# Designs tried in a protein design chat: VHH binders against Transcription termination factor MTEF1, chloroplastic (MTERF1). Part 4

Target 1, 262 residues: Transcription termination factor MTEF1, chloroplastic (MTERF1), of Arabidopsis thaliana (Mouse-ear cress) (q84x53)
Amino acid sequence: AGETSDTGILFREKLIYLQDLNVDPHKALRVNPSLRSAPISSVVSVETLLSSTGLSRPAVGRILDMFPDLLTSDPESEILPVLRFLSNEISISEQDIPKSISRCPRLLISSVDYQLRPALTFLKTLGFVGRDTITSRNTVLLVSNVERTLIPKIEYLEEGLGFTREEVAKMVVRSPALLTYSVDNNLVPKVEFFIEEMRGDVKELKRFPQYFSFSLERKIKPRHRLLKEHGILMPLSEMLKVSDGQFNHWLLELRLRSAERR

## First folded at step 1 (VHH)

Design e3 (framework vhh_enristomig)
Fold by ESMFold2-Fast, scan of step 1:
Structure e3 (fold): chain B 262 residues (1-262), chain A 118 residues (1-118)
Amino acid sequence: as target 1 above (262 residues)
Amino acid sequence: EVQLLESGGGEVQPGGSLRLSCAASGFTFSDYAISWYRQAPGKQREWVSTITSGGDTNYAESVKGRFTISRDNAKNTLYLQMSSLRAEDTAVYYCAAYEDSGWEYDYWGQGTLVTVKP
């Protein structure tokens, strides 16, 4: 038989349980008002399921604090299908499921049928198959809406840069983070700088799509302007892939060689 | 040009044993971590085992204690010794190689079929 108690006592027990997990109860109730009426057994069931994956108690608490909507999720119909999707359809090993969730907790609040599976299907059409299949390291791609988020990014690269779908597909497979970047806040400013100030050939962006992973203000602009000051031209990969220390050492070496010539 | 070629697959009875091989060419085999994956009919690809360049091994829970991964750097060959085979081990087995700094596998083989039937 189940244990029965006063509703006021049950509510206090719920708050204590959340505090033990280092979940802010006031924030949780503000973000998820349905939490107020949910039984404590619901919260416990969610925590138990997440812990069964191998997640530590502090990690579970952090996830629940980040996404309080999970506290009232039905484990069997809303959370367990996500875990089964990761193990059965993505083929993430049982040992790597905790890492996948820790890297992208949003997976747990994403619908398998309406978000994760459609995203996987779309990503497969781009070439995320075989050796380039989705792994625990890039499951973040699965939480982006295909129609509202992923397709507009693909279309920007196709139509804005004059690339074919095949060329764009190769770019995103080589640099999957490209699909996580904002068109307006990341892609457009970096393309404009590349074309307008760097006077670059857009074909180089197909060869080095990792260009979009570097900070425009902290790395791209400063390094380009410094190289231009010294009359130096180099491929994007040589310019951007080296550490600040390595880059500064190369510039020092070049200055020393130019001084020795005279 | 990098190539991985799996062999040793076949049909065995439950409780039987089988040794898979993966012959590597076109790269410095000893510098790479190499894994075995499998894909059962109608299912997604599943990780089975990894051996690092240093020789450290790791296994999926479903095969731990039954399968043994090993490598022969002189022969550029990876092995998977499979024992106590079960019906659920039926799959195409692939080897995959990656550099330790890589976050995805660089190279995949074509696979070898293992069928466990009574």
Scores: ipSAE 0.000, ipTM 0.083, lowest interface PAE 18.0, mean pLDDT 82

Design e4 (framework vhh_enristomig)
Fold by ESMFold2-Fast, scan of step 1:
Structure e4 (fold): chain B 262 residues (1-262), chain A 118 residues (1-118)
Amino acid sequence: as target 1 above (262 residues)
Amino acid sequence: EVQLLESGGGEVQPGGSLRLSCAASGFTFSDYAISWYRQAPGKQREWVSTITSGGDTNYAESVKGRFTISRDNAKNTLYLQMSSLRAEDTAVYYCARDEFGYEDLDYWGQGTLVTVKP
């Protein structure tokens, strides 16, 4: 018996299966035309493998809807190697595999040999080893292309701030989210504000790379201007780590102490 | 760390419209699918809509045809345009990188309240 390459009973059976899984069939066929001729047993095998990790059926359906190319993936040669990589090379526990996939479904469509392992190797050269190793919470770094995404961010921090590769590596290990931030939309505006308005010492950014995790408009600018208005200087970490309520209370206490010492 | 900041909620009459925004920082926004969830008083959190990194959209059946999810990668902002609002839409709306059915993940915003008057 052969496969149907157009509309037929086998094709219609696949559409029903996808709809039951809450996968949009029209979108899936648009993104993955190979789905038209793929046997339903292959699609079921993909769902079975993903469910075996601990993912709920709705979560599996969500992932397959997001990445329809998975629907025609060979589980043994394309998906299982990713799962084995997470377990064996990253050492993610079995209970955390579903969380890793849920946080970064792109892992499942990423080549172990051409994307995940090269990224891991690169990240290890930066210092993501031992207690700072890649975990289920930062696997997003593994799906970023080394040459097109990771290296340009590191080069921006080196060239833009005058830091050495070793200094930048220490920064990203302390604040891995740095490698997920947009250079143009996050890093550049925050560096410009720090240098031009705050007249900050760039060496402080090496000590507190978490600076880049705070909102420029909601935290950095308002807090800096309040401190400047009252002639108060403080370390960047003390300025930004506390909640708005804690910062306002702290600022009030400092102002009261200043008034007392007149 | 990942930061998600929702805004645009408020009080509206049945049949009215609101536009919610979610400002994202601390990750490469354009690389991720982002979702809207909602939680009504005394109820569990409910998935509302998702938009993929490529711009493909999906909706809960209860909001299909009434709500439109969109993104602006240049502004790192997610939107939810809500139309034909009903009393049942009254909830706190959350922006999330969390996956459907995985409530133990911690990538949530603070939420924005939408109240549809009786």
Scores: ipSAE 0.000, ipTM 0.129, lowest interface PAE 19.2, mean pLDDT 81

Design e5 (framework vhh_enristomig)
Fold by ESMFold2-Fast, scan of step 1:
Structure e5 (fold): chain B 262 residues (1-262), chain A 118 residues (1-118)
Amino acid sequence: as target 1 above (262 residues)
Amino acid sequence: EVQLLESGGGEVQPGGSLRLSCAASGFTFSDYAISWYRQAPGKQREWVSTITSGGDTNYAESVKGRFTISRDNAKNTLYLQMSSLRAEDTAVYYCAADYWSEGDFDYWGQGTLVTVKP
């Protein structure tokens, strides 16, 4: 052993480097055991590439802490293809690449060929094109498995609610977060409440798919109960899109108008 | 609306067992790695276990052989089976999903308290 045999000092230097990035070194080593023998230049190369996109050092640290496998990734063959995909195939501007990554760090560990491109192709068939194309705000849709996750949600809306594929496509383009919601824990309970308690027409859900983005317990149920108590009917969008203050003001105005007509 | 709700905590004697659950909603559970963390009184939050979307599992050294992480994608639920519990396992247990779309690096639940009392 010679010039490169001092593994203790090199290992400590690596731990200090990770701590300076606010990466938990012990968690990183447990999740990614290859980090023990990886040269510090591997970690530096990854940080350099991510920082070159415009990500702040704290943001890079958070990403590496979340996905320690990135610490030993080859930047050119494993990370750069994702960045090029976002720039060239999704057409996200250079200034918005950091936003895209910060909002969905999982993009960096996702296969372009097996995950991101198939998801983009599927989303384009639903209508995520032109003015409704994927942006830095909804790249989370790209990391969802098409066959196991996206298609079952589409099928629930088609078969469970009696909608056509064209109608479902319009819904998810208008409210992309719909594709991130659990069928059993989000969609079904909200549909059941809408039909059974609110006596709603499911066609209204096609016009206002943002219904599924509101808390059932904290917003939907309380506001419905208040409207029912006062015998007031209103569209879902008027009921749910406004702040509590604005809703209370609208309720007061409706009550006053009702009283004036008597 | 992304939500994680932990349950199953309580008081047990040393050597006892508990099963924790984490019910997930508002996101595609099956596509995300989900982790258990814990925080003992006066200490920093500690990673306990992770299960990937593909079902691969990892454990903290202190819990290997005693804890088992599992998931039920049909029920959107994460589990932590804890056996041979020790006083040092006393902590609030949190589940976290690596979901960043709303600006949070991971989403955290409210936690469930586990107390190991002699």
Scores: ipSAE 0.000, ipTM 0.122, lowest interface PAE 18.2, mean pLDDT 81

Design e6 (framework vhh_enristomig)
Fold by ESMFold2-Fast, scan of step 1:
Structure e6 (fold): chain B 262 residues (1-262), chain A 119 residues (1-119)
Amino acid sequence: as target 1 above (262 residues)
Amino acid sequence: EVQLLESGGGEVQPGGSLRLSCAASGFTFSDYAISWYRQAPGKQREWVSTITSGGDTNYAESVKGRFTISRDNAKNTLYLQMSSLRAEDTAVYYCAAEGSDLWYESDYWGQGTLVTVKP
């Protein structure tokens, strides 16, 4: 490692600098061992580039604490290409670049050529164009591997639920978070409950793909069981989109009307 | 007018080889990463390979070691050299420029070129 040695005083100066950024030095060194021999100018250069985007110092520190590999990244060859991709290819405004990064720091450690651009191209084939284009709100989709992560989710919706590619594309454009959910831990349990316990028609999931964004244990199951206990049927959107207070009031009104009819 | 035109497909025996070409026009070819995609009968379209403007390459796991992507910036042409072809490689192959600014102006998913591996 070069002219600058991480020996005694130099090492302590680096630790103090990291602590000032609220970066855990022990975690950073364990995750990124090359940090031990890297000059402090490396860390300063990365902080300077990230701060130049409009990120606050606490935000920069949080990002570097989350991804310590960034501390030894070359800003020009490893970080700047991501920033240029967001500005030039996704057309995120300069003011929204800090928001995009803060919402999805993983963008900064993702390869433009091998991850971000292939993911963008794949998402465009699903219909993320025009009014539904990728924005600062859904850049998380760009950090998902197409082959290992995105395609298996599309295939599950197509083959597992009997939907066409066009129908699945419309679902994910309407509810982009769907592509972030685990098949085994989120999608499958919710589908099984919908079909087996709720006796639901899977066509309703095409009309309300936001179903998968609600907690199975804290919202879906409790509300379904309460409705079933009282012999009440309702669309998923009316069951799930309302607050607990609104749901309880609505249920009280329906129970009152049912009692009056008898 | 942005255009990408695929060619070089045909019928081949298992274990055979084919070289696909994609001729680009209407944009600065050398500035963009270019990819190959394919769509097999009855299946969704899948990514096959990408080559960056700098010449770096990446491949889908199913084709690694068998396919080689390359580009000739002077001719505005992308290539896919396919070897050790298998029945599962049977598909229509498409090329696409990877840049959001081109998506609205290109015939992104043109006619493609059909590759048939006959057992």
Scores: ipSAE 0.000, ipTM 0.085, lowest interface PAE 21.8, mean pLDDT 81

Design e7 (framework vhh_enristomig)
Fold by ESMFold2-Fast, scan of step 1:
Structure e7 (fold): chain B 262 residues (1-262), chain A 118 residues (1-118)
Amino acid sequence: as target 1 above (262 residues)
Amino acid sequence: EVQLLESGGGEVQPGGSLRLSCAASGFTFSSYAISWYRQAPGKQREWVSTIYSGGSTNYAESVKGRFTISRDNAKNTLYLQMSSLRAEDTAVYYCAARLYGSPWFDYWGQGTLVTVKP
């Protein structure tokens, strides 16, 4: 009896539901046009499944806002298999599932058969087994494509550093974050600086692969400049693992010892 | 069927040269790093050299400057050019490919014997 049809009213109710979850309806509709015609019951079923894991309503809203394609996903065929994979194949405890998802929401839009399981199998071949097995802390490694992302990083470290595959595998198990870094934007600039400016022995990178976790511009370059200025050599771990205050104090102590010896 | 077949081994005098070949089949040769290993009589198998898919090379210190690894992707063939051969280079030389994927496989050839004899 109004200017708004039943179909229009149902659509507006859907928009109100999304806004109540703090999901941007404009962005959601742009990213996922299927949302325009999807029943509200389908959207509600996705929220219900995610909430049943222990995720808070704000956390569910943030995930759905980040990945609007989930709003029209079938919970049983598209989402539940991921949750079962985390519980059964990774052996993440039921209490840690919400934290695993919150740390890496991309898990929910990743195919178990074509992404998560192949990645897990590949990571196990690198040595992510036993005490170094994949846990809720490093599930981010599972959402990286093996052929397009993980293998090229391994190959770069082999070719760029002259290491064997076994040596590189030990490095990434010791510092899993290596597999999350961009080759062109992170690894290459840090390797070039280490070899060319620091005149470093690449064997030290095998002993301290955590080198790649430090900011080139904010930590590596400034600390190297200070050490070079004062003619001081120190291991990468001593150089980089300490806070700015601790580094400055350590540098002052080394300078004092050097001055006393002169 | 993944297969690696080495050839070119033989007897050579100290200071001589020899070229080994490894013919590969059953996988995309150009996409993988391929290595040479050797096993001297009564010793453990040791790594000699690797050539990566991009063409970069790496060598064991004992052979650096004397051996050159190369590949011909069109022929699916790996080479090891050995010069200034010494008695301690006497070994069976193996070609090895470590293939990525699920599962990750190590493939080894049958080996080719190199004897450096005065």
Scores: ipSAE 0.000, ipTM 0.141, lowest interface PAE 17.2, mean pLDDT 84

Design e8 (framework vhh_enristomig)
Fold by ESMFold2-Fast, scan of step 1:
Structure e8 (fold): chain B 262 residues (1-262), chain A 118 residues (1-118)
Amino acid sequence: as target 1 above (262 residues)
Amino acid sequence: EVQLLESGGGEVQPGGSLRLSCAASGFTFSSYAISWYRQAPGKQREWVSTIYSGGSTNYAESVKGRFTISRDNAKNTLYLQMSSLRAEDTAVYYCATKYPGLFRSDYWGQGTLVTVKP
């Protein structure tokens, strides 16, 4: 027998297969040590299932590179239930499943019974029903833990800003991205700037919860400073919704009209 | 409805060659990975080869270097070129696709018989 065992040869074949998929083998092995002993048929089975949804080979590779734990997942018991949940319980059309997965690959590593279905049930209690139901555009909300992630954000808006649960629910349905933002790194700094520098009424945040989707440093602060310099007050939506070019043009026109009437 | 129809099987002597075809209908053929399987008399069904939507291929160790899988997306047809055939290659050959509708199990054709006779 040679110095190289069958195990060594099979391992090298696995590395070549991963590289062909543009999956970083060293990262994959570091994140998923089980990959070292898993048969190549495991990786092939996962790739086959994901490709069957309509995902391109490069898209499959990017997903597997992002979540190497998938490389050793059982397709029938761990991945297929997620795909069926999206189609049967969320009612995403078969054609839109690849888009849903590409927009939120974390769906594939999320338990239906312990994560996705509990999150859907919780979101329905907030008002994600009927025309505001979860779609392929906001499946990212389904991968957030209810107790550890979603509830603390709702509680911050209730207790920190003096809003009722019903008022917070309406804000979140109107701006679902709110549930994806960090309390400490996003919500708190934006609220502090709004109250302390902008001297804003927090009730306006209920009317325009999309405020939290704008960059504090690149959009909110610069536009507020320009308005303050010219003694101009306006609703958040008028301030923030437009492009930089449109804002600058509008501000210039407003200043010219103001000067003409003095 | 999804349908797979194999053809090209027959009798051949050891060392000979055969080309199998699988005509597919009822799904977007170009978007799915398609595989060849075989079942020898008295044995469990075994995987032979897979070709992915992007054209990448994989083979069972027992057939690597002897068999070539290919596809023609314009004709919705899968092929298996078999060379250097051996007695142990005698089997019914099936083409199959996994989950061509996400709510369904594997689809299989009726198979085509390959017999390697001395």
Scores: ipSAE 0.000, ipTM 0.197, lowest interface PAE 16.0, mean pLDDT 84

Design e9 (framework vhh_enristomig)
Fold by ESMFold2-Fast, scan of step 1:
Structure e9 (fold): chain B 262 residues (1-262), chain A 118 residues (1-118)
Amino acid sequence: as target 1 above (262 residues)
Amino acid sequence: EVQLLESGGGEVQPGGSLRLSCAASGFTFSSYAISWYRQAPGKQREWVSTIYSGGSTNYAESVKGRFTISRDNAKNTLYLQMSSLRAEDTAVYYCAAHRPFYSGLDYWGQGTLVTVKP
């Protein structure tokens, strides 16, 4: 027994604590080996800090389960700087800090100096200022690497669509989700379908950048096929923004008008 | 010098009510988010409720619908109105003031004991 027995008891108490938070202990230990030797007081300190922002216990548990490295993070040097950045530099109100974290837990494991602040500066150059500033609902943009992730997406839209940086910036401000989509798996297939199958004018994508938020297989392709089959032309916004029921109703009305003519 | 002083604790029967107060001094009370925490005998410290500088409130699931947090900025005082008290609410209740930037718990009171006896 000796020290091994005592160590086993303390370790078991940590497992019970994690299970009470609905954190998978096996996954946590696999992802964060330091957790094995960390004192339970360290883990409690992290939970206490996160709870102090207004996060519920289940919400804290989900965050810690998603990012087990947080369980051994130093609250003062690793977590507090992020919370201060959200409050002071983004000006998110105290009451919205918990929502910001819940919507994007990755903020808590992101460096303020090397990730969050550089991303904010870059986004401001694109036009995320004033009324279009970063808020609690779109902090996900701050956790994307500028050089490896954000700039390549902007460059694809510039080169692929023949747009200027200013035009692409306006599209991105209008539809921020564009910066979260995969170039190869999302943007490229949708651009190719629009140009090659729909024979669309790329300038319409500048007016309706929300095009990229719709499912290619479940929404864009099926609705285009129906319109093409009936020889009907429809603006992208009318084609895609409406429910399936509304779209079918519009299609029926257009078909009836066509039948009345010839 | 920042001070937080809790009061209003005591013994109460199940189903009873208590009103806790936390008197604050040494900082601009109205600009801070203030929370109630509790620690039951042999249990971990747990968060109970927070009221933000803007007046919004949050509650732990275990106390939602039974406890009401409020603040009086003119008196620099935080309140916790506790109703439908249960044996599991027995704990030392602490007032805590968060740094303006939500940098974690900065200031703590000494606590007030609430005992719910069957």
Scores: ipSAE 0.000, ipTM 0.209, lowest interface PAE 16.1, mean pLDDT 84

Design g1 (framework vhh_gefurulimab)
Fold by ESMFold2-Fast, scan of step 1:
Structure g1 (fold): chain B 262 residues (1-262), chain A 124 residues (1-124)
Amino acid sequence: as target 1 above (262 residues)
Amino acid sequence: EVQLVESGGGLVKPGGSLRLSCAASGFTFSDYAAAWFRQAPGKEREFVSAISWSGSTTYADSVKGRFTISRDNAKNSLYLQMNSLRAEDTAVYYCAADSEYWGDLYSESEYDYWGQGTLVTVSS
């Protein structure tokens, strides 16, 4: 039977255990072949550690299904260091750890020494300290590679918009999601539209970096078109922060007031 | 270069079924988390369902048990099987894909690639 037995009782017990967690056993075995020979006690140890943080059984199952390599991870040497990093270096409270992991399961497969700590150090240089420190809400920033992902985005904002590193740092601290957006698919098209079609002053993007969080096709372009058709100018924050219903009501009210003055 | 094209939308009576498809070009779905979002008339866009690169699925409470998300890697396509359709399911449905998974499958900001949308109308 050995390592490759598909019919052994122990192997069948592992399949049942995984199914109870809503983990697809066949996908898990394809992604992580070492699971075939791993003792069920190893899988149980991983689930036990994750559950001890406060994660629900369905949440643990979803995480293990997303990252089957975790099923054969050593809890003490591969998972616990991540949990300790979140508690000791990020200072996330015990009750917020499961929320942090649930929001960003990739934390559990990220190296503390080669990914999480370097990212934290870099983010601190940008101003994620004190009241703006990393919390359970923005741990997603920790799983982005500094050299390949974070720095290129910072450099695009510096070079593309003509901002200083200090100015860009202030923008990303005010809108951390900026560091999660694609340069080519999100930032570039929105900058081009703002400069070329809206004839906007790039300094306004520095004042309202949340501009990049709004859909170009579904919100920015349609609202700009309506404002342009009616000869109305307004700050980006007033244009974009309101719901479609609120925007339409506001536009109607302005048109009615304009008509009354004629 | 990367494109997502939705199809399968249309007019259906309450209790009916539809299958939405999303074809990808310029990338492979098996390397990405993918999701369906919808926007009803006069409402903000909302999460419907997501599938991870491992095949794990999540659903909005309003569609659990009625909708099924799936992926066919050989056809490089994402699907949404919609059963027991209700008037409140009327919306433009969008498929989305993310090349860098960062955790929150429910957030629009997590997805780099979006389709143009396909209209689903449920009315008697």
Scores: ipSAE 0.000, ipTM 0.113, lowest interface PAE 18.6, mean pLDDT 82

Design g10 (framework vhh_gefurulimab)
Fold by ESMFold2-Fast, scan of step 1:
Structure g10 (fold): chain B 262 residues (1-262), chain A 122 residues (1-122)
Amino acid sequence: as target 1 above (262 residues)
Amino acid sequence: EVQLVESGGGLVKPGGSLRLSCAASGRTFSSYAAAWFRQAPGKEREFVSAISWSGSTTYADSVKGRFTISRDNAKNSLYLQMNSLRAEDTAVYYCAAGKYPLSWTSSAYDYWGQGTLVTVSS
């Protein structure tokens, strides 16, 4: 006696499906209100397409939890073009597509025509071609806006350090992560420390642009302080690439040798 | 093992220029940091300049802008170009090489030359 709303039953089944994927239903509904009225077949079709690439069920769940707008996306018109772009225009192998997506889920919500292809074209002008082409490891560069994000970073390195566009291009090709770092919060403080405290030659930053990948507070400053206390200067690559144990071993050996010669 | 031999020292007038050379023998020089130190009459030995195996350089404040250190790993050679020489640059100049990173301390360098005298006098 009495009737249960079919709409309520269907909605409950949708919530159970999301929870089974480890997607937070309350967050998903807040971020994507369209999910409330979307058929469960929409969610299933997106999950099926992503799983067909080789992504594990937990990995698909993490992606959908991170970007709930995907739950109501049309797989053929909104998701598949991204997968085709990665395969056909970047030439990522079928087996590496899931790795590319797992490393940068934002690819799936990025427009091929208005974001990914313009970014790829710009990166090619910097030298991301041939052996230095975009791979599954650095697709994060494709989701950055050219005008608002990438160009200002290039301009800072040109104008702030007195480098030519060609020199900056070589730096970013050698250390692509440079294009992911904040100018104000990462690049500027590290440049200022290098010039003012370390009294470094900025030409060394062209030879070792990986300098910007190291923590200023946890690695650069502590190691520089120890070297300064012992009257030692070393190339950035020797200073920063070694483990804490190896760095401390070198300092101990130098101290022991100094004591032996006294 | 590395053996170092300096050359190019001599008498030069204030404001003049002089180029010191250091010839290294041994297979490992290209992997070593190299430096120039000097010792003036009646003074302690002091750091002048150093260069890493990759070409990174450092200079003592007293010589910065006047002296240029360089190396040629293919020729196993180290050089010091000295410009705008002053009376206070008068010293015996020593070439040094070591397996450790660049250092301002003489104890960091394993191999030393015999020294070459530079006299800046009118």
Scores: ipSAE 0.000, ipTM 0.190, lowest interface PAE 16.5, mean pLDDT 85

